VH-VL binders against q9m1h8. Designs and how they scored, part 44

Target 1, 233 residues: q9m1h8
Amino acid sequence: MEETMAEEGCCENVESTFDDGTNCISKTEDTGGIESKRFYLARTTAFEMLRDRGYEVNEAELSLTLSEFRSVFGEKPELERLRICVPLRSDPKKKILVVFMGTEPITVKSVRALHIQISNNVGLHAMILVLQSKMNHFAQKALTTFPFTVETFPIEDLLVNITKHIQQPKIEILNKEEKEQLLRKHALEDKQLPYLQEKDSFVRYYGLKKKQVVKITYSKEPVGDFVTYRCII
Short names: E, the ipSAE of ESMFold2; O, the ipSAE of OpenDDE; V2, 0.75 times the mean of E and O plus 0.25 times the DockQ between their complexes.

## First folded at step 23 (VH-VL; framework fv_ecleralimab)

Design U4 (at its last look DockQ between E and O 0.73; V2 from the best seeds 0.70)
Fold by OpenDDE, look of step 23:
Structure U4 (fold): chain C 233 residues (1-233), chain A 120 residues (1-120), chain B 107 residues (1-107)
Amino acid sequence: as target 1 above (233 residues)
Amino acid sequence: EVQLVESGGGLVKPGGSLRLSCAASGFTFSNAWMHWVRQAPGKGLEWVGRIKSKDEGGTTDYAAPVKGRFTISRDDSKNTLYLQMNSLKTEDTAVYYCARDLDYWYFDYWGQGTLVTVSS
Amino acid sequence: SYELTQPLSVSVALGQTARITCSGDDIGSKRVHWYQQKPGQAPVLVIYDDSDKPSGIPERFSGSNSGNTATLTISRAQAGDEADYYCQVWDSSSDYVFGGGTKLTVL
């Protein structure tokens, strides 16, 4: 009767002590305090996202504390002041604009108004709209009238940076040559690679497009590095 | 608007040489992979070769029938693609098109072509 | 070498639906692109990545790809659709491969 001691693998709950000194914000829900915190988190994540997409981001914006943010923007930030406009590192003539939308429903009229407002911005090649409300189909269609790609993010998707986990894999976006070499090496079609959907949060964060291939490297001690490739579909 | 304009076609004797040019406009030429595709009279399309963008290594590939005889090059400062054709054969008689491959492995824009006739 | 096979010709009545096939080994795993060529003109991309359409291409044009056959479908055929149509793929061993082309006649 060999008692096979089932070694209960103690999944040590690594209590990530987020020593976020979340002082008990007393229940006087200063609606302004919550709003400013949301914008702070979203804006910070947006800067991180833009950095990871290859845009030139000031490190001071990434290291900004909530207190400093509130000192600069107040408890009720003006949405226009929250805007981010940064150049692509590889091409400083190309700029991306991040616009924070209000809580009002986004209509064709609001999209058109925005279009007029940004029409004088030279060098815009992309825009991100951070949404606090639903966008109707007509408003979505109106986004296609911009001369550049417009992405939309619910603000909730930016409150937490999805890439900030304990075991962050190394992500590399293959260029066209690297992709071709990969496929040739393995006698594969890109459709035969494991895939990520365009709607995937990871894909959206990095701004990946259809047919792009990413190299994902997982480091596991003591086994070493595990590499996988995924194609965006 | 994207434009590709081939030039340099003409009549040449077997064993002769010819250089084709393709002038590109309306896009960032330096980022595009550029191709030559040919079509013999009354025949189908045949890929001739390509040159990748400089940032992608700038390497060239050729179809087997033209390998060692044809050379593709580019001058990004002039937005111009070239096809140097040496040791021309009668079978090389075709309209030669330059084409853009900006995305993966298809030709989204074509020139109007230039006729090369190899005849004795 | 990788090869693509197309029918030499397809006929369609005006206003009917034309289907042009492109056959190749496991072509469904590849991305298929289609070009229209009218007499004396350069080829024009009409479908890329199996089913995507360039700007300016009519909605009547559609593409599909599965198994060993890709298909270009032209609904509500018009006289102006009379042309040669070529399928094309990229192959790791053969690079860029064209089909032999199909002449579409609109009757």
Scores: ipSAE 0.760, ipTM 0.943, lowest interface PAE 0.6, mean pLDDT 91
Fold by ESMFold2, look of step 23:
Structure U4 (fold): chain C 233 residues (1-233), chain A 120 residues (1-120), chain B 107 residues (1-107)
Amino acid sequence: as target 1 above (233 residues)
Amino acid sequence: EVQLVESGGGLVKPGGSLRLSCAASGFTFSNAWMHWVRQAPGKGLEWVGRIKSKDEGGTTDYAAPVKGRFTISRDDSKNTLYLQMNSLKTEDTAVYYCARDLDYWYFDYWGQGTLVTVSS
Amino acid sequence: SYELTQPLSVSVALGQTARITCSGDDIGSKRVHWYQQKPGQAPVLVIYDDSDKPSGIPERFSGSNSGNTATLTISRAQAGDEADYYCQVWDSSSDYVFGGGTKLTVL
């Protein structure tokens, strides 16, 4: 990994020696501060996402500051210490695990090692992997061997919570009965609803599955509430 | 393994009553919508009715030929579905199947059925 | 009320492809499910949501649905495929509707 310092354009020997007003500092020291901030932002978003999915999340985790995060986890956090495991509010026997993966390539061996590590954790019904590297096809296939749903998120997608906008619409997930009543009310068949793709950021944020319907409410003064329905495909 | 086992079938005279049971195992019964589907001898499949899960209202719906005569109920503590059949007609003669509707509106598991014969 | 029509019978030579149709007004707007029933046995789901297969169903079974016709296709027909086949939909006005069934004979 010792790529030349072409991107930074500075060199400790050249920049500091000539006093040209540019500090050239060790890349490894500077990356420590940036690394902890990325994990802080991603971990905070993960807690917010789990809360919004109906998991029991300690309010202290949602209000944690960067300074407090660094005092607990350090500038170069141990990834296993960053893991999140919280119960579902509606069924506390069911838990979700969030695992922060390292920068190493993720192989089928890595996935199976993870499977072994968590085999003693009774009650896991879902898992989220926060990725810092690409996962090859064999590793992706190995994820399907888990007895529960495994989702993946590139860490970059968690640095900002996409639901934190003042103009965001209200989202409600319909159960099976509510979907049936919607279709009857409008004399519609299943395939006649507008679609949302499984890969849509909101679908991924809420963990929605195919055939579920979401009610989206936009609140604007001239129109009051504007409501639309979308079916996951 | 998911299993559905019907019982309570038999011979009954027109105008009589019969109660069928379906014992369920291998899944969370309270999450599923449960159905009765029947098949007259030598004939096709015919939907009879359903009962929704309790958390989605627990309501029942029936096919027109049986409305007012048949009643579907469930006991989630016993993982059991029931069909109370009253004012039976010879046209009700059929094998009655218990069926699970867990995903949107199809039957992924069926019992082996119980025969109801309505004759003089 | 909403109705589904299937041919009464279909014959196929061993190793050949069988096609069983299910006709209904605008059936392409609905999700079609297919069940196999062998004599004296309960129905078994073989296709759901037009073309999806439950685990354990051979790849020889496939489904399609467009316009007014859904089709169950059985490639490389085997003697064990001989059975009655039913299509089924949910309809917003008629609820759960089955087709009349098709007897598949493998010669």
Scores: ipSAE 0.619, ipTM 0.887, lowest interface PAE 1.6, mean pLDDT 86
ESMFold2 (binder alone), look of step 23: mean pLDDT 95; pTM 0.962

Design U5 (at its last look DockQ between E and O 0.54; V2 from the best seeds 0.65)
Fold by OpenDDE, look of step 23:
Structure U5 (fold): chain C 233 residues (1-233), chain A 120 residues (1-120), chain B 107 residues (1-107)
Amino acid sequence: as target 1 above (233 residues)
Amino acid sequence: EVQLVESGGGLVKPGGSLRLSCAASGFTFSNAWMHWVRQAPGKGLEWVGRIKSKDEGGTTDYAAPVKGRFTISRDDSKNTLYLQMNSLKTEDTAVYYCARDLDYWYFDYWGQGTLVTVSS
Amino acid sequence: SYELTQPLSVSVALGQTARITCSGDNIGTKRVHWYQQKPGQAPVLVIYDDSDKPSGIPERFSGSNSGNTATLTISRAQAGDEADYYCQVWDSSSDYVFGGGTKLTVL
């Protein structure tokens, strides 16, 4: 009766001691500090997202520290100064605008005011609204009046880059030809592929659209690379 | 507004050749897969062939009945699609439509068509 | 080759609901598209991807696809809905396939 001692492999919890040496700054300074930190995180994630979507992003914006951010934008950033406007790498005439909204409820009036404000921007083909408040149905409908696609993100969804928490699979968006070749090769319909919903955080991060197929490559040592395909539904 | 305008249809003898053109406007033509679809008099729709966008390889595919006789080409600088038809048969008599496939595998815009009549 | 089968004709009374079927092997796994063609006119896309509608298509038009049958439904049929209707799919072996078409008559 050999008691095979199951060696409980101690998964050493690497407590990443974030030594948050944040001194007790006064409650009022704390609110500004928290707000600026939120905008920093959201803006950084937005730049990362835009980069990963194929937009031209300055590396200096990606490497900006919180301290540097506060030096530039202050503890209470002006929302207009936080705006990001970058061109698509593949087509520099196409620009995306990221707008940070205030904490006030977003109304049709607010959306219309924004529309007027950005009307002079040439080459906008997309916009992202970073929301700090709920948008009512009427305001959502008013977004459809823009001549380009408008995406909305709660600021909370941008505080953490979802792609950094996942063992970073290599993600490749198939073009139409590649998709067709894939389907032909396997005698499949795109509906028969494993799917991702448009509402998925991953899909939203990459700005994927219905019927697009993504190639996901997982590298697992020592087994090698695993490839899967998913269709956006 | 998206517009597709076919031209070049007419009467041709069996064994003859004809070249159709489709002028495109109102969209980025170079990004679209373009198709020819035909309809014989009093019959249904029949896919003829396609040409993919240049960025997607610019390859062509043809329906079996026209393969080896028809050639699809495009001039993106002119926003024009072409159908070269050789060795025409009486069965090729149809209205020929150009159609756009911008998304996946459907035709969202059609031209008004051009009539090709193959008769002795 | 992949084939699509449609009824030759469907009749509907004015203001009633018309249903046009398109049958194919496992068509429910495919994306079905529908075109309207009026006499002497080019086809017009009325439904794509089983149930999606292009801009300008009335809400009366709807599509469904399951099993071996896709259906175009036209609610509150109007005289202007009288036309030929074609279903279409893409197939990996047959490329672009049309149904034979259905003549809708509004009575």
Scores: ipSAE 0.765, ipTM 0.945, lowest interface PAE 0.6, mean pLDDT 91
Fold by ESMFold2, look of step 23:
Structure U5 (fold): chain C 233 residues (1-233), chain A 120 residues (1-120), chain B 107 residues (1-107)
Amino acid sequence: as target 1 above (233 residues)
Amino acid sequence: EVQLVESGGGLVKPGGSLRLSCAASGFTFSNAWMHWVRQAPGKGLEWVGRIKSKDEGGTTDYAAPVKGRFTISRDDSKNTLYLQMNSLKTEDTAVYYCARDLDYWYFDYWGQGTLVTVSS
Amino acid sequence: SYELTQPLSVSVALGQTARITCSGDNIGTKRVHWYQQKPGQAPVLVIYDDSDKPSGIPERFSGSNSGNTATLTISRAQAGDEADYYCQVWDSSSDYVFGGGTKLTVL
């Protein structure tokens, strides 16, 4: 059995564990701990998102409380300690890295520096940047030169998990073969499917890419299951 | 850097057989659909067939002129694509290219090609 | 079976704009890809998904697709652009289909 796991220290959050309780006693709740709460909410949403995308996520990370988070990371967390690195459940050789960026503007130089930092990470196949500042056009273009997919999320978009706010239809992502069979079965061409925009919040939540097809099933309809297919654009 | 290198071409008589190989490097071969595309001397490009990634069924499809005579296979442990050509006809004379189909249904990388000549 | 038609040849003066067409019924419903092939060489992808460029392809290359015609446009043509150009689609009934190819001559 072949496994391509990174050397010790590569994905700190893969082995991330809940504080064993030795830090459970805090002095008092500090006024204005808004920064730590924002990171807590965003980080929790990121773990939920990664699990929903099919990554292996430690259950302790999903159930972490704000108090427990603050015991481990403090009221002003060091951003590099917040990083998440977890393997894909279906192919453990493939890992995703989540990086929490600071408040400084993201420039081409920032992107190149990040590239150097992660060059030793064997098996990294995707990355998510959680942003606190705008990323200019040139920095966005520089992200496309990475040998894997890089996504960005403003931290504000992760303060609430959007899948908890709406009635959820059943969602299935078609692979390339399944998309081909769908089009053949109905004698359709790719552009004849209804679209979902690449920027749609659900598209971004699941990390869907252009040309992927999503099967959406509405089960509560008295008429029976209603199925629609949407192609990412 | 992605590379595809074909080998195994040569001269063969009608009714004969050849086996072509395509050695792949610089990418995760097991994730890609792999194709054979041919080009008769002085003519255009013609799709021959494909093999899907194993994760998506590993099945093969062939163009009508070669169906039943050609067999595509892959060995992911060796990063190698194969084309077994049987019952060769003079119409099969062409340069045979190995091509990668990683995204939705286009060929982003091609090998240099290997010439197959079928003549008496 | 689905067919793509290209002109056999196109000529362009050095520094001028060349346009190579690829015609097919309702080709605008499909995604069109373009390959460049120089003599004795393998094809190279120059445009995919109608208008997108792989890394390393000059900005001079662009593509469009609507109705029954897709077009590869090469602005400021250079001697090095002289090659055969093929369009290609995936079609739900015919799978992978290539055009017949167009020889671009730079004068």
Scores: ipSAE 0.609, ipTM 0.882, lowest interface PAE 1.6, mean pLDDT 86
ESMFold2 (binder alone), look of step 23: mean pLDDT 95; pTM 0.962

Design U6 (at its last fold request DockQ between E and O 0.75; V2 from the best seeds 0.73)
Fold by ESMFold2, fold request of step 25:
Structure U6 (fold): chain C 233 residues (1-233), chain A 120 residues (1-120), chain B 107 residues (1-107)
Amino acid sequence: as target 1 above (233 residues)
Amino acid sequence: EVQLVESGGGLVKPGGSLRLSCAASGFTFSNAWMNWVRQAPGKGLEWVGRIKSKDEGGTTDYAAPVKGRFTISRDDSKNTLYLQMNSLKTEDTAVYYCARDLDYWYFDYWGQGTLVTVSS
Amino acid sequence: SYELTQPLSVSVALGQTARITCSGDNIGSKRVHWYQQKPGQAPVLVIYDDSDKPSGIPERFSGSNSGNTATLTISRAQAGDEADYYCQVWDSSSDYVFGGGTKLTVL
């Protein structure tokens, strides 16, 4: 879990409210620790998400502790050092880039600067922006100028890995052939499957696109799993 | 940029054979379902057949008028789609288009076509 | 065998709105795609998934689909819009199906 940072020399063994208004209470606040912890949690979730999407992720990154993270990146990490770039396991020529954005408002100028920064990164097929601030309408439009898919996640959505909190059903993504066979088998047309919204947190976690179909298996009985299919809309 | 270039069309007599090729570039050919669509002079578009991506089984399906006479194949190492046409009939006279189905069951890119004329 | 029906021809005055229909049994349950074909040229995708546009297609092209009829709408028709237009669906029993085509004439 999150680790409380203690400072040398005062009030470590005493209740923080023991002497109202004491410097010991004031001295133990650490905004740098909060910042590094948020980046640690979000970055760890990002690695787990990329692994679950089928990217090649080093196991050491998945098991990195907060203290190890701070040893490498410091209490106030430089954002460019936090970037993640990993290849797809099924096609190592395809890479995804994860970029951690700062707290300043994100504008068209910010997006153009990002274009320049990544101009030499050959093989990118997707990018994820981890946001700490509001992105205005013009900046959102500017994201469509990238020659590949760009997703955005508020950092708050990555502080917790949603797949670990509640027992979740098994999720399997169908390829196009499997979707075709499903529709033919049940004499269904493309629009007749139940929907799962593109904004749904599981859809975003797995990076699913419109018209993909997921097989959802609920394992609530000793025998006879319950299976349903949903189409991303 | 996506490009599809058909070749191999020409004049052939009934009962003859012809092999069409479609050279693809600008995309990952192995991920796409590739199709042949034809258009007789002055007529509408008619689906001929399709070959699926290899990772999804690589199977072929054909329209009834050509089944048993036409064979679709692909060479992913050369980014090339083929149509082998045997036992040709005058009704096979058409412009043959190579078409890509990358998303879900529509053709986002087409070649310019190659004319096949079957006449005695 | 699933069938799509289009009118043989449609005329529109320059600058006005053209509507080209594609009729099929419960076509609203399917995704409808539209192709433009100018004389002597290959078809070009202009609408997919009922109403979505590929990059480079003008905003004046739009599509709709409900019930038994899908419609391609071309607002502010230009002389360059004169072409044949085909609708197409995928059907679970018939695979890829094209309409017969509609000749749009801009007067």
Scores: ipSAE 0.630, ipTM 0.879, lowest interface PAE 1.4, mean pLDDT 86
Fold by OpenDDE, fold request of step 25:
Structure U6 (fold): chain C 233 residues (1-233), chain A 120 residues (1-120), chain B 107 residues (1-107)
Amino acid sequence: as target 1 above (233 residues)
Amino acid sequence: EVQLVESGGGLVKPGGSLRLSCAASGFTFSNAWMNWVRQAPGKGLEWVGRIKSKDEGGTTDYAAPVKGRFTISRDDSKNTLYLQMNSLKTEDTAVYYCARDLDYWYFDYWGQGTLVTVSS
Amino acid sequence: SYELTQPLSVSVALGQTARITCSGDNIGSKRVHWYQQKPGQAPVLVIYDDSDKPSGIPERFSGSNSGNTATLTISRAQAGDEADYYCQVWDSSSDYVFGGGTKLTVL
């Protein structure tokens, strides 16, 4: 009848007094830093896009660092200072304007105000609006009143350049002669080619139009290069 | 405004030669593919030939009935298209139109035409 | 050579809908363009790329293309629509090909 006394080991609860030095580091949300970074990324991508579309772009604009951008434009850039106006390399008389829009809703009044502001710009043949807000149907219709093509990009679509991804195929835009020769060679119609939609991110980036044909080259090691042609629809 | 104005039409004998001109204005002529289309009296439209833009090779193509007899040329400095017609036949009698192909293989603008009559 | 076939003539009553056909082998795979020609005038492009309209062309003009037949439709026909109409395509072997033309009469 050996009463084995179970020694109740008193686990002393060491109350570690966590000194809750809740230094509320007030996350002053560096909202200015985020905004300036967004504009830097979007503007840089816009310059890259314009270069790839055949516009004359200064290399200094493409190599600009975020720090340099903030030094020039500040943490809260004035939208008018962010504007890009560059000539087409093939025709220096043709210029494209990139306009950064504010966070306010874009109305017909906003579009008309913009139209007045740019009315003195000679040689504009295209415009890109970088949007931070949704455009209503009436404002969209008002864009058709410009004497040149207006494209719209949500700023989010310009935060990353889609062409800088490592696995991106080489894209070459065929001219009219090259398209004709391609179709003749294969006895094809352009409608019989595989297609890309106008809403496709690549199509929009390069500013491709309906009926244009692109040569797409995929490099696959070890198999080599695969070439396909697509028509924009 | 885009304008195409043909000239040089007239009466010519079989075996003769004639040169047509088309003066272009209101657009960048050097970028356009330019065409000649003809219409015999009371007949339909017939493509005659084309010349491509210089930046796309400036080559020419002709319809079978006129191949070897007609020559298309252009002077971009003068915004002018030409059609040299040699060894003319009675069946070449037509109104000759110059037409612009600035997009893909259709004619968005036409001149008013010039009449060529081949008769003995 | 590629060939396009059009009816010689089509009649339509004033205010009614005219349909002009253009037939060709697998024409639905091609892009069809249409021209209006009034007496003593040059042709005018009225439809391109099967269904697209140049600026200044009335909305009553429309185009469609499928199978072996393209169609120009003129809704609410007006006396001023009386003209010859030509379809046209590009072909890899024949280059620019016109139909024979259709005379539209408005009654």
Scores: ipSAE 0.813, ipTM 0.966, lowest interface PAE 0.5, mean pLDDT 92
ESMFold2, look of step 23: ipSAE 0.616; ipTM 0.886
ESMFold2 (binder alone), look of step 23: mean pLDDT 96; pTM 0.967
OpenDDE, look of step 23: ipSAE 0.765; ipTM 0.945
ESMFold2, look of step 24: ipSAE 0.614; ipTM 0.884
ESMFold2 (binder alone), look of step 24: mean pLDDT 96; pTM 0.967
OpenDDE, look of step 24: ipSAE 0.764; ipTM 0.947
ESMFold2, fold request of step 25: ipSAE 0.549, 0.564; ipTM 0.863, 0.870
ESMFold2 (binder alone), fold request of step 25: mean pLDDT 96, 96, 96; pTM 0.966, 0.966, 0.966
OpenDDE, fold request of step 25: ipSAE 0.805, 0.813; ipTM 0.966, 0.966

